# Ledger of designs, part 3: miniprotein binders against Uncharacterized protein MJ1027

Target 1, 377 residues: Uncharacterized protein MJ1027, of Methanocaldococcus jannaschii (q58433)
Amino acid sequence: MLFMKYEGEIAIGPVHPTMLEPHRLRLFIEDEIIKEAELVIGVNYRGIELIMEGLPPEKISILSEKICGICSHIHVWCNVTVTERGCDIEVPERAEYIRAIVEELERLHSHMLLFGHAFEVLGFETMAFRAFMIREPIMQILGEITGGRAQYSCPIIGGIRPRCNIKESKIPALLERLEKFEENLKKLLERTVNDPMIMSRIKDVGVLDKKTAKKLHALGPTARGSGIHSDMRKMGQVPVYDNFEFEEIVFDDGDVFSRLAVRFYECFESVKIIRQGLKDLPNLDKRIYNPNYELKEFKPIDVYNEAQRGQVYYSYGLDENGRVRQVKIRTPTATNLACMEAILPGHHVSDAELIIASCDPCFTCTDRMIVVKENKI
Below, E stands for the ipSAE of ESMFold2; O stands for the ipSAE of OpenDDE; V2 stands for 0.75 times the mean of E and O plus 0.25 times the DockQ between their complexes.

## First folded at step 1 (miniprotein)

Design F6
Fold by ESMFold2-Fast, scan of step 2:
Structure F6 (fold): chain B 377 residues (1-377), chain A 94 residues (1-94)
Amino acid sequence: as target 1 above (377 residues)
Amino acid sequence: SKVTITIKVESDDPERLELFIKWLAEYLKEAAEKLGGEVEVEYEIKDGKVKITVTVEGLPPEAKEYLATMLRLIAEEIAERLGVEVEVEIEVEK
């Protein structure tokens, strides 16, 4: 008897000039069941590290913005924080508040984009369109604060760009828009959990158990969907978050539903953070930027923050000539890809896209190309 | 086969009426492309009221109920966000 082995390769990750090689997943399929998944790690992080080596810190911020088109703000925030901590640069409290508000707005729109994509994969176009429509006001708010699509990030060394300051007269309208977002999000969640057809496709599918998640050092909503507490905003790594009351969302079942549920409830927590931040802004000093800083030599230091997909880590030092040295950048992408490699075996090939979508491996402008290769054994 | 949707919107703010039309038209263009149909949108603004007539042609019969449900939900959501009143009437040829 001949057994047919099918081999497919899925390209995952951002394709951008500064991201030299995408990560890849190879699927080995027999009788429409995924028997094995193989992660092929690209050189993306090493490429970025090499490009940044020897540059002045101000130019690193421009490159950080280009690492990920969807999560640009967190990369720039981490980068300026390395220099700020290394050089003992005072950052105005108002600037840190606005950095946090912008990051939570990024978390909202990124999670909504994932929901829209997941519903599209499921074939529920009405739910997908609802998710995209709910996302739109958040994109408009981000454009108003950052100045539009060409200037996405707001942090600079010592503070934020002046035009990214949130004018007090705009706060009531922003709070109203957030309230409408939250109401629409509640309706979307209720419609999702009360739809038996949707629930049958996501519940008990793509299970990442807690033991495997711990072994693979899972990060972000992927880790939290498997019962692991991992939020850098709660671990003292980002002090501005200590000003806000919110909870870390964790589910234990490790299925597609659990990973989506973490993101739905995280959106409600992000709204709480933004609301509190906006309320506090009128009571803070008006300073948004410290122009009187001095760069000095420092040995590599570690900076952590919590992006939409999990922990982001930046480390570098500054030499005596004011040039960046020993750059290390880690995103949750490689770890989340390893988790997908562990989840996919045993599932029908028709569930592969949904499982991959729920782990959110930095979907950008790159379409998923699945090439099924037939081999005779 | 042909579907005609009549959407009536009321607001004292002309800017909100214009935004409603713009957002609905953008959504309908994307929806028609996915369903394989052609969309025509006509609107009349009079005395703080907008009557929008959406005609969709080339849809298969099975897509008609789906379009009707989708359009009603989206129109209601846009109206809620903009704080305007909306009424949706759908006529489907069988």
Scores: ipSAE 0.000, ipTM 0.110, lowest interface PAE 22.8, mean pLDDT 76
ESMFold2 (binder alone), alone request of step 1: mean pLDDT 74; pTM 0.670

Design Q1
Amino acid sequence: SPEEALAELYELLWKIFLEARKTGDPEEAVLELMRALYKLEELLFKKGDPEDAKRLLEEALRIAEELAKKYGDPELLKRVEELRQKAEEIIRKA
ESMFold2 (binder alone), alone request of step 1: mean pLDDT 63; pTM 0.538

Design Q3
Fold by ESMFold2-Fast, scan of step 2:
Structure Q3 (fold): chain B 377 residues (1-377), chain A 97 residues (1-97)
Amino acid sequence: as target 1 above (377 residues)
Amino acid sequence: SPELLEIMYALWKLLRAAFELLEKTGDPEVLEALYEIFELLAKLEEEAKSGDPEDAKRLLEEALRIAEELAKKYGDPELLKRVEELRQKAEEIIRKA
């Protein structure tokens, strides 16, 4: 990897292919029925952990941005928060608000992308493109705030990058765009639940019961679709969320419908958070970063946040030379894939893609699935 | 109708190409055009249930005009290809009828 500097930031490029390998799911099929599903863990955060060991904290955020892909913002937010809490670095309230707003925008676009993929798998192309089109204005807002529409970050140690500040003059237009998004989302949900063909394909299919979900330590919307309360935003782990009125969405049936319904209703809650955050911004101090922070040694501390797929966990300490040590990173992806491994057996192969879509894996993994149509010996 | 299903699938591929153009350009005019095409597709799906071929043809013609205008404005070869593909499928189905 080559380090390059751009406006005080260090870019690592390109991402080395051998550092990250996609998860793979092997399906063993007999007479069109899935007899066994085997998860092969390919994404290894130990490789990232090893690279982070011994680096200054400022370089870790850039590494997270370049390597983590679609969850870039939450990974950078967790990273800077470890250093900030460990070093007692003051973060302006405005910066924490903007971090939360950006994360909720990421949750919206990610959930919309999942809806699009689910409708595509179901063969409802028009519904799929309605979802993709509803998503596009959210991507545009993210691009305007962060400068990147797909892989973006705004947190830096002590605050946010100056370009990521949300100017008060832009807030009225942003609120109007959110209102239109919410209207379109409501129509999409209504069209979904009032379509008997769609409902017959997702209701009572791919059931993950509460006992199995608890046994597998399910996370995020997968856990909440199975009746488990697990949202880190409601557990005091991310204090800025205490400023916002919103509900934790939970459904009990554990089917594909329940996992999708959690995400539909979470989108409405994300809009409520963004709206409240934008309305509060003009009343907050104008500072968006702390230019004079001091690093100090600290023993590893735990940081949690709630990404669109569930809990993200970061932990590390800083040695006497200002170098990171004992890095631990955990994401919900491996747990969600393990849940699919438990759900899939006994289902017809035609339901496999739908079940997989509802558990929200990284779709680059689907091209690497191996289907064996022979008896396993 | 199997023929109508083929047209619907070709229209879906056209929408995908237009959406890819939106991703490349980020242009609000492309987004507005896509909303118009989606509205036309929704009407087409409704007319497919009623079985009115005349209304279906009118809606397809409107969608093609919007997509072709976008393709010409941005010089997008992929979108132009999808417009031509949909025209050929529509023409072939009409000829065989």
Scores: ipSAE 0.000, ipTM 0.344, lowest interface PAE 12.8, mean pLDDT 78
ESMFold2 (binder alone), alone request of step 1: mean pLDDT 74; pTM 0.663

Design Q4
Fold by ESMFold2-Fast, scan of step 2:
Structure Q4 (fold): chain B 377 residues (1-377), chain A 98 residues (1-98)
Amino acid sequence: as target 1 above (377 residues)
Amino acid sequence: SPELLEFLARLLKWLLYMIELAEKTGDPEALEELKALAEFIEYLLELAEKLGDDETIREIAERAIKVAEEIAKRTGSPEVQELVEKVRELAERLLKES
């Protein structure tokens, strides 16, 4: 019998290494077949919740940005939204559009990063390089809008930071760059689905059936790859998305291909959202923040949004002294980890990394999940 | 920095001692909170080697100490309170000087 311990990090170029967390994957292997899988990764969100208790709400955004680096925009957006809804703070429509545009740009670069990593795992270095090259212009656009590539500081209570405003004069060039990205993405997809070697490695591999996905409360593209509709952008939880025409992408086969296909087609939908957001960016009222608001006491409220890896949940209340209380934060990576552990048994050890990559774990944003099954060696 | 890593390691050790004391007091809420805080500090030790932003980690560590102080006050345990005072003294010594 073999007992293996895998430690590593996903490919994240060009993202700073300090935003990475090592993951540990323990596999019990017999005759090259995985009999048992156990993952140990990341951040304990109860600890983060405890650190956030008693802070003014402005400071939670700073902590979220620095601790949860790869998906920082969604964490900051959820945080300011809790306070805004709790205090009945009006947010200018223009600011909400820019928040959505930035989030969709983050979804694009994150999905492209996953494609690059998946191609690396498959041994297709030229396809991996192609994916990373297609991703780079999106990172440049994010840098131009937010001032930072890896740690964005865009939302503030009542709006967005002034430097994150999008000048009308810049929109035509942004739309042209987005069109070029879409063309390159389409070519990447066509090359992927028309390559029999790639397709033979991802089709019918790592199947997560719908019943198991439901039992494990799967989220995001992992859930949608197994036939489950769960997109918070379509469930009335984020009202600004009601302004945009786009589809929730779902595939039914639950294999590695289905999870990658969901993300490929979600990229096209993100392009549609960004294009609409830029074209219809509110310009009659050019306010991007509300300087006149008052914090008031409120009981915990629930805020949901859809990050690139799935649903993100924030909840807290504000006490009479303007301090945050009863913090609850949930990210999709803990359920994605449970799904990976369920998928892995029965597969050849050579498929392990590919299965893990297709579930797109985010280690810096994850609840710590420890599954300990009689570890006496 | 080496000083920051030493501080986080010592903070983790003291949180583990507070967990032992909390088990003896029979306060299950305090026990779960201290355990969660210890696990978070363990994560910060791993992150500190990669982050390279001492000021951010110092701020987070300071907040962790304050949370431990508030948990200690709720337990009413003099032994837990003494440990938190010891952690505060260490923080002032190691975090203030570079």
Scores: ipSAE 0.012, ipTM 0.512, lowest interface PAE 8.3, mean pLDDT 78
ESMFold2 (binder alone), alone request of step 1: mean pLDDT 70; pTM 0.612

Design Q5
Fold by ESMFold2-Fast, scan of step 2:
Structure Q5 (fold): chain B 377 residues (1-377), chain A 93 residues (1-93)
Amino acid sequence: as target 1 above (377 residues)
Amino acid sequence: SPELLKRVEELRQKAEEIIRKTGDPEEALAELYELLWKIFLEARKSGDPEEAVLELMRALYKLEELLFKKGDPEDAKRLLEEALRIAEELAKK
C-alpha cells in the first residue's frame, strides 16, 4: 500500500516584506483521500510590531499597509483610529464616510478575486474571466479615489488625504457604475446557482460545522458560512457603519457553497453601503481633515474593524516622548487557516484546492499551492 | 555596508524624482517605500543599523504629508536630505 505525504508551501504574492515566513500546508493522503491536514503558520506579525515600536504614530500608517496586500486600507484605518481615540482627536464625518466607502470597495474587489480563483479551480475558465471582468470596474473606482497601485490608502491621522476626497460632481457617475456592477454580479450569481456541475462541486463539500467553527474561533465569511454572526460592522465597533442600512449575511450549511454565498450576498450589501454613503456625502460638512490635533500619552487602545476575511484588531499606546509602544496586531489569517486544517480531512485530494480557495487564504499569488511529494512504501 | 550604501543612493535618486514630479506622487511614493523596505531587510540580515532605515521612513512620511497637506516640496526635501545623511553616516560604521 502506497502512503503519500504532501508537504505544501502556500505561495505568497506579491511577497510582502512584513511576512517573514511562508505558510505551509501538509497533506497526508491514502488512496487519494486526505486523512490529515497539518498547517504550519509562517505569518508572524511580531516582526511588524517590533518595527512599529518606538516610531511616532504618523509613521505607523505606512507600515500597516504592508500587513495585507488585499486589505491594506483596513489596516491603515485601524491604525489611525488607535491614535485618534487615544489622543481624543476629532475626525470629520466626511472622512469617516470615505474611509467606509473605500473599505467596502476593497471588500468588493477582494470577493470578486476569490470568485475568479474558485471558478479557475473548478475548471470554468469562462466564468473565471467573467468574475475578473466584473471586478475590473471596482479596481478602476478604487484607483480613482486612492491613487491606484501604491497600496497607499486614504486615512491619515485626523482624516483622509486631500486627493481621496470624493467630489460631489463625481457621484452620479459612480452610482451608475455601481448599479452596472450590481447587475453583472446578480447575473454571475444566477449563472452559478443554476449550473448543476458547479453546484455538485461546491454544495455539501468542505463542510465546517458550527461547533467546530466556534471551537476554532472562526472569523469573517468563514464563520458566517457556518452560521456564526461575527461582523464587527454590526457589533458597535465601527460607529460610522451605524449610518448605513445593510444586513449581516449568514449561511448555516458550512460548505464551500455557503462560504461563497456569504461573499456574493456581502457584495450586494457592500454596494448598499457605498450607495448610501455617496448619497449622504453632499449633505455632510466639507472638512476632510483636522489639522489641529495634539498628540498625548495614552495607554493601549483596542480597535476592531471588519476586513474582507474577518476581524482585524489593532492595539498600542503612546509614551511620554510621543512614541508608539506595546503594539498588538491580530488578523483572521491564523484562525481561517486552522479552519482549513479541520475541513480538509475526509475529502478527495481533487477537492483540496477548492476547499482552500473558499477559505480565502491571505497573500496567495497563484491558484496553485506549492507541494512536495513524499512516498512511503 | 556597501549594499546598504548603494540602496541609500538609490533612495536619494528616487526622492529627487518625486520632489521634481508632483503629478502622481502615489506611484513614486510606492517605489520609495518598496526600496526603503528592501533596505530594512538588508540591514537586518547584515547587522547594519536599523535606526538609519527608521530615519528614512520618518523622512518619507513627512514628504508625503507635505505633498498632500501643503504641497511644499522644499521643506520635504530638506527633511529627507537630513535623514539620508544620518543613514549614510550609520551605514559607514
Scores: ipSAE 0.000, ipTM 0.169, lowest interface PAE 17.4, mean pLDDT 74
ESMFold2 (binder alone), alone request of step 1: mean pLDDT 64; pTM 0.550

Design Q6
Amino acid sequence: SPEVQELVEKVRELAERLLKETGSPELLEFLARLLKWLLYMIELAEKTGDPEALEELKALAEFIEYLLELAEKLGDDETIREIAERAIKVAEEIAKRS
ESMFold2 (binder alone), alone request of step 1: mean pLDDT 64; pTM 0.488

Design T1
Amino acid sequence: STVKIEVEVETNGQTYRFEYEVSSPEELREVLERLKEFLEEHGVEKLEVTVETDDPELVRRMAERIEEIMRRYGFKEVRIEYEGNKLEIRAEKE
ESMFold2 (binder alone), alone request of step 1: mean pLDDT 75; pTM 0.711

## First folded at step 2 (miniprotein)

Design A6 (from C3, 13 letters changed; at its last look DockQ between E and O 0.07; V2 from the best seeds 0.00; counts 0 for: pae E 16.1 > 1.5, pTM E .599 < .8, placed apart)
Fold by ESMFold2, look of step 3:
Structure A6 (fold): chain B 377 residues (1-377), chain A 87 residues (1-87)
Amino acid sequence: as target 1 above (377 residues)
Amino acid sequence: SDEDVKRLLQEAERLRDEIQRLMEEAKKTGDDEVEEELAEIYEELWKLFLEARELLEKSGDPEVLEKLLEIMRELYKLEEEAFKLLE
């Protein structure tokens, strides 16, 4: 049998605009079995952090929007929150509600994108098409609210952009569209869990046990698929979520199925949050922006939020001239990829893309898997 | 390093011209063709970003660091322009 070293690059997920250096997973393979995986950490955010140094905080919102093509809202929200808390700026309750509604809409479309990708990787084209079709109405709703389909800034320091205000007259139609999405999501879930071919590919595959997940600091659905409570929205980090009834979704088995199941059920919780938020909006004060604030010097503070992939962390301060200093940004992708690195050995190479995708790595423009077959002498 | 910085600036300018061409072409073509060409431009921008970052990590000279930061800001602006073609 002929064994050769082979090296190539495979894109992980859809290509999106990003300023981040890609992470790479190198796979060392013998007889189609992964013997070793090596995470080559690309970006640690040093480049983007350096670019943000010395800019006004309004300018770093633009940069933060471009960090992730499908999670840009959460990055902008974290950024404005650092300045708002550091300068003690009041944010109207209506603005916080709309920030949360937009984030949960982004969670829906991002999870649907992952489901579509996972089905494509598994070769289930009809299921992938269904996921993408279910996703499209959510993208249309986001476009109506924000003026863009995927990357658009809704939060501004002190509130939200006026275009992003949700008119009371639009709420009944939005609720109806959300109900339709929920109905289609239920069907997709049922088709998935009742298909033995699908289940055989995801159940008991790519197991990340709780001990390893804790040791490597797994975040988001990756952690919650391994039995770890990790949702910043339930840990008091994002106060607006105290207004909504929803549950943190946790599964214990740590397999691909569990990581996907967390996301499926999180979509139902996101629907609950959006519905509650939309129904509450007519009863809230009409203010969406606080124009009367003054930027002032503050020492770096830490802000956390829960992106669809897990915890997002922003920290910076403002100097005497209102310029951003000591920027630090962290997302869950590198940590979650390290978890996948740890569990990949022993799996067939045909499962590698699915296992890696199941942690939903931040889709930078060039996240890559490099396959290296080791030659045996 | 100074020669490499100059080359990166020139490559960024070439990509800006290419993006401007695509913006004009977007008025005439379907979204699939623009999206494919945009993906190619993003790959090129990413490669330039990686090279600029690599040079930034090797330099300790404050003047070189400022030039590299300027290049990275220009590359981010070009990425923003390229992304708007998707809309």
Scores: ipSAE 0.000, ipTM 0.180, lowest interface PAE 16.1, mean pLDDT 77
Fold by OpenDDE base, look of step 3:
Parts: C-alpha cells; structure tokens; sequence
Structure A6 (fold): chain B 377 residues (1-377), chain A 87 residues (1-87)
C-alpha cells in the first residue's frame, strides 16, 4: 500500500456520536489540489437507532429532538408521523398546519445560516453578518411560537403541544415580520448576484452533473441544483402541503451557485407557505390535539418528509407491548456528502470548504474543515 | 473523564460570561470592536464544541452532550442578543 504522503489532510464533517450522520470527508491534497476525497462514515451512525429500539414511541420522539440542533423539528415530525400512520391516529388539521409553518420557519433559519457560513468561507464578512441579521427575526418567530429557539418540541403523537398553538391575535405581527424578512432577503439576493467577485467563486465550481447526481441518488436542494426534481412535499408524501401553492425550485447547472440559488429562491416559497398557513389558521377547527387515540401493533411503515437538506426517512414498527422495533432513520447528508466526495477531486483546496458547504451538511453535525498539515519530517 | 467534562463546562461558562460582557460593552462604546471580539469567541466556542465532541466519541456519555448542547443553546441565544445590539 503506497502511503502516498499527501502534504495535508483536511477532515470535514459531523463527528457527533449521537448524531445520525457522523460523516467526515478526508481530503488528500497535493500542490494545493485535491487528489482524493474519502467519505468516512462515523462509527455511531446507527447508534441512535439502537438506542431507540425497544423504547416507547413517546420516548423516541424526545431522542429524535437531540439528533440535530438545527433541524430538530423535522425529526420529531417524522417520528410522530410513523406512529400516527401505523395506528391510524387522526391529527387535527390545525396541528398539521402549525407543523408545516414551524418546518418552513426552520427551513428559513437553516438556509440563512448556510448563507452566512458560505459568505464567511468566501471572505465576505459583511455579507455573512447581514445573513445572520436577516435570520434573527425568524428565530424570534420560532421562539414565540414554540417557546424555544433550538428544541421546539412542537409535534406530539396526535397533534401539537398547547404552547405551540398560534393565537389569531399574533398573526398580523407575524405577517409583518415575514414581510420585512422577505424584503431584506431580496436585498441580500440582489447584492449577491450583482457582485462579480462572489459569482466568480461559485459559478462553474463544484459541478455535480445530472447524471452523476442521479447515479449517487442526490437528495433535496443538492439534487434540485443538478436539475433533478426531488421534494417530498411535492410528491404527496406530506399531505398538509397540498393546501399550499408553492413552486419546487430547480436549477440545471449543478455548480455551487445552483445549489445556493435553489435555497435562496426556496426561501421565498417558504415565506409563501407560511403566509398561506397563517391566513388559513383562523378558519380551521380549533382542535390541536387528538386525545382519543390508541396505540396498536403495526409492522414497520415508511415515512418521508423534506428537511432543509432534503429527504428524511423514518421507519419503525410497534410490537404487542407498544415498543418500537426495527428503527431505520435516514437523513440526506450522507448521500449528499457522497456527491461532494465524487466531485471534489481536481479542485483547488481553497474551494473545498465552499463545495462541501453547498450541500449543507448539518453544521452542528459537521466539523469545520480541519487542515492537518503533516509537517514534513 | 468527569474532569474533562467539568473543564469544558467551565470554559463554556467563561465564554458565556465574555459574551455577556461584550453585550454590555456594545451598549456603551460601539459596534466594530464588539464584532471582532465576538468572532474570536465564536471560534473558541467552535473549538470547545469539537473538543466536547471528541470527548463524547470517547466517553459515550450522553449527559456531557446534554450539558454542552444546553450551553450551546445559551450561547446561540447570547449571539442572537448580540446581533440585536448590532441592529
């Protein structure tokens, strides 16, 4: 085994053992060019599934909140949906609307965080700061609705927590904040697309062609940036979204720009969804929770949803004792990082962090790029 | 080790106190100096997070993670408050 003495190793990726996706990209660099990229799957990748095995469904929902600090809501929502579908539990329409509103707010805040990070990587500190400032109103809205900034704990089996019920009297103020957010987002977009320095760093860089994206089963915005339709909300997997008019954002070029652009324009669609949801809420039944459900034994069922990063998959069954069995959880990060692994070779090392960031690996879950310079002994 | 966890918690508390100090200073003196110091604190927070993660990988202790996540949530809250001061 020819130990190719690479001048440096860069490890990028989530290392948290409790995370579903402790994946690292190891980059092997020669003369500032990436020669090889290796996706290392963390040892504890299935650790959470094993911990969930044999637990009551109410307990695994709490564990699912701890999987990701940025996307806790989608995990909880998928988790409770498995039990709800498996047991034929009716969920009040108002509860599903609020679940969707909170999800789209989570999408917005996550995308703004990515934009901030991307601008930092690019050396545009002022733009990064602006992105973080634009994110703050969304975090405030989430805090007002859920009572928490990171762990919303909004979904429960049969509906939502009472604290997460959106009062009609708050809707006008929420709409006003959304309008201000949208205006600021438009300004940020306009500034970004008109800056040739930014555009030169993201256009035609880190190209994932449609064929490769299909072959590697890219998901979410990573797939959509390569011209692939991939949105569980549009594929009928999440029925509440049938109540909303919105577009699936798709770009064809497969570069860093395209993956970022998908998320930028998707923010406007998320605002549309939230606006529609808030407008409809006063006309819906006031029930937010079904107290009259029974847990029954069922075989593992498949539940899909669309996180900010792409398709999330949850599956488990309930045994005769009401214990969770055969837990399977899949998040999009591993698959999308594998796409980045495939395209990184041949790129300059200075583009590596941006290319990896463009698939939005969970930053709370992912290590920043650690450049290990092997000192030439 | 329990000692490593205690150390990380102490450092995280230190950083929380520094962020709070900066928030108070930002109210008094101006935005630019606070931004640079906040950036440094963010880098330190990230290092602490990485260290905590390494410890978690080694120890498998979920209590350490919960405490660190709590600290990180508090730090994010402070960050958000700091950003409000920059508006």
Amino acid sequence: as target 1 above (377 residues)
Amino acid sequence: SDEDVKRLLQEAERLRDEIQRLMEEAKKTGDDEVEEELAEIYEELWKLFLEARELLEKSGDPEVLEKLLEIMRELYKLEEEAFKLLE
Scores: ipSAE 0.000, ipTM 0.244, lowest interface PAE 10.8, mean pLDDT 81
Fold by ESMFold2-Fast, scan of step 2:
Structure A6 (fold): chain B 377 residues (1-377), chain A 87 residues (1-87)
Amino acid sequence: as target 1 above (377 residues)
Amino acid sequence: SDEDVKRLLQEAERLRDEIQRLMEEAKKTGDDEVEEELAEIYEELWKLFLEARELLEKSGDPEVLEKLLEIMRELYKLEEEAFKLLE
C-alpha cells in the first residue's frame, strides 16, 4: 500500500500504472487524525460491459477471467451459469462439485493473502511469513487441478475443462494436504488471538456498525463482520452448495478483528466444503462437460455467487444470433470502498492501512488491475 | 488467421497420435512408464489451449471464431483421453 499527499490530502492507490485509472481513496488528515475519506472510482465497469456487448458467450468467459486476478474463477463461473440457465443447458453434477471445490480453494488462498498483508501492515514479519507459507500449498493444489495458479479457465459452458477433472487416486493425498493446512491455520489463529500486541491493534479499531453497514449495502466478510447475514452460498443462489454442510460465519463487533475473524473461520468452513466435495465427488456419472449444448435466445437473467470479498452478480440475455446483450456486472469492490469511507474518519493515520487491509479492496493489489488495450471510450 | 487455425489443428492431430501411442505403450509396460510423457502431453495441450484462447480473444472474424471454438472443443477431448491414461 502507498500513501501520497495531495495539497494536504493523502491518496491511497495501487503502485502499478494501468490503462484504466485505478480506484483510489483520498484521505484528509489534521494532526494525524483522518477527518475525511473520499472514494475516487477509477475502474470503468460500464466500459467492460460495453466491450462484452455483442460477443459470443464463450468469448465473454475469457474476458470475465480478466476482471480480477485474485478471484478469476468466480467471474467465469457466474458467466457460464448465465448462459447455462438461459439456454437450459444441463451441467453434470461432478462438474458443479469441482467448480465449488476450485472456488473454495480460491477463497482460501485469497484470505491467506489478506492475513499476510495485514501482518505486514502490523509489522509482524514472522506472522506474515507464516501466512504466506501456509497459503503456498493451496496455490500448488490449484495449479495441479487447473494448470494455473491465478487464472484457471476451469468452468466452460456445460461443465469444466477436462484438464480440471480430479483423479480418484489423488483424493487421499489432497485430503491429507488439506488437513495439514487446517492444522497450520489453527496455529496461526491461536498465535494471533493470544498476542496482546496484535489484539490491541485490531480489537475495537475500525468499527463499522450494523446500521451503517446496512445503509451502505455492505457485502461479504465486511457485512458479516458487522452482524449482517449475506452469504449467497446459504441463500439458495448456488444450488451445488446445498450438498455441503457448513456454517455462515458472522461476528457482531464490526472491528478489524471481526472482519479478520470472519475470514479465519470461513477458511475452516471452506476446508469442510472441499473435504465433503472430494469425498462425495459424483462417480456414478463421471461426465464433466456437455459438449453438445445448443444456444437459444433468452431475456436477461440474474446470477449470484459468493466470492471471497462478497456477492458477485452477472446478468445478460442472448439474442437470436447467439450474441450477448444487456450486460450487467456487479462486484463487491464499490461497497468495500464505500465502507472504508465511512470507517476511516476519526482514526489515527497509523491505523488507516490496517482498516483498509481488513476490508480487502481489490485496488490494494497490483495483480488486480485490468488493462484494456483498445480505448473505445 | 486461417494459417494459425491450420497450425493449431495440425498440432492437435499430432498430440492425438502421441496419446494413442502412449495408450498402446501403457498396455504393454504399465502406466508408470508413460506418466512422464503424459505430463509433457498435458503441458503441450495446455499451451495449445492458451494459444487458441488468445486468438479467440483477439479475433473479430466470425468464421475464424467458429473454427477456434471447434479447435478448443477438440483439445478438451484430447485432455479427457490423456486423463484416462492416469485412471
Scores: ipSAE 0.265, ipTM 0.688, lowest interface PAE 4.6, mean pLDDT 81
ESMFold2 (binder alone), look of step 3: mean pLDDT 71; pTM 0.628

Design A6b (from C1, 13 letters changed)
Fold by ESMFold2-Fast, scan of step 2:
Structure A6b (fold): chain B 377 residues (1-377), chain A 87 residues (1-87)
Amino acid sequence: as target 1 above (377 residues)
Amino acid sequence: SDEVEEELAEIYEELWKLFLEARELLEKTGDPEVLEKLLEIMRELYKLEEEAFKLLESGDPEKIREITEKMREVQERIRQLEEELKS
């Protein structure tokens, strides 16, 4: 990122390319068996933290949106929440409901994307097509609410962008579209679990046992596929979720099936949250942002939320000049990649792509993976 | 640069439009061969979306051109399949 100052304001350019490198996973194979796996972490979050240091909080939201195009909403939501809690800024309840609705839509499309990729890896092209087709209506709903694919996030300090407000007249049609999505998702799940060839490829494969998952501090669906309760939405970290009835989905077997099953059932829980959020959308107070807030100095505030791949953590304080200080950002990506180092050894190379897909790495990680064969004497 | 960010936004909007066009054809066809071709198009569009995401980091103008050219190729393939379904 380059900063350019002009007459009292700073223009922010795109993030500098050398600060963000792709993750790589190296596999050492002997006689078609993976003997070792080594994670090479390429993303430099410290560089992003340094760029954010000294900026006003409004500028951090723009940068947060650019960290990940697939999960931009959660990053912006975490960022604005730090400032809101630090400055005691009241956020209208309606805005918090919409933030949760958009996040659950983001979770749905991301999980569907993973299912499509997993089916491609399995060689079941028709199932992959079904998953991508089921995903598209969710992307359409997101575009309608947030203003398009290019501008995904909706939170601003004190609320949400005005265009992201949900009109009551549109709710019945949205609920009907969600019900169609849920019906199609049920059929996709039924076809998956009733296909013996699919099940034989995913059940008891790529096991991450609970003890190892705990030692590696696994996050998100990867942790929950191994019997670990870790959902920040259930741990009091995101109060708006207390308004919704839903379950934390956990499976105990730690295999590829368990990680996929967590995500299938999380999709049903996300639909429940969206449905409740739309039906119970606050209507007595229709405000979607607080125009009367004051920034004030605060010491670092810790904020957690649950993205589709797991916990996202933001922390910073604000100095006496209204500038962000002591920035810390953590995502589940590096931790989940470390879990793949533990899962992969001992497996046949033909199962590697499937195991990796079930752990839902960013696509940058997948494209830059390196396989190395080494003969030892 | 601001220009690069605007070009990337345009790419995302066009990719979304192409996904919707391909999805519409998928709903209309019962031909397994056409389904396979549409699945190939969906994979290509997904790959292009992934490449566009990577450009948020680099802002490489030449890669922007490459993605734009590939989108044009996908758009033409969709148009050809649309014509095949009419005949």
Scores: ipSAE 0.000, ipTM 0.168, lowest interface PAE 18.1, mean pLDDT 77

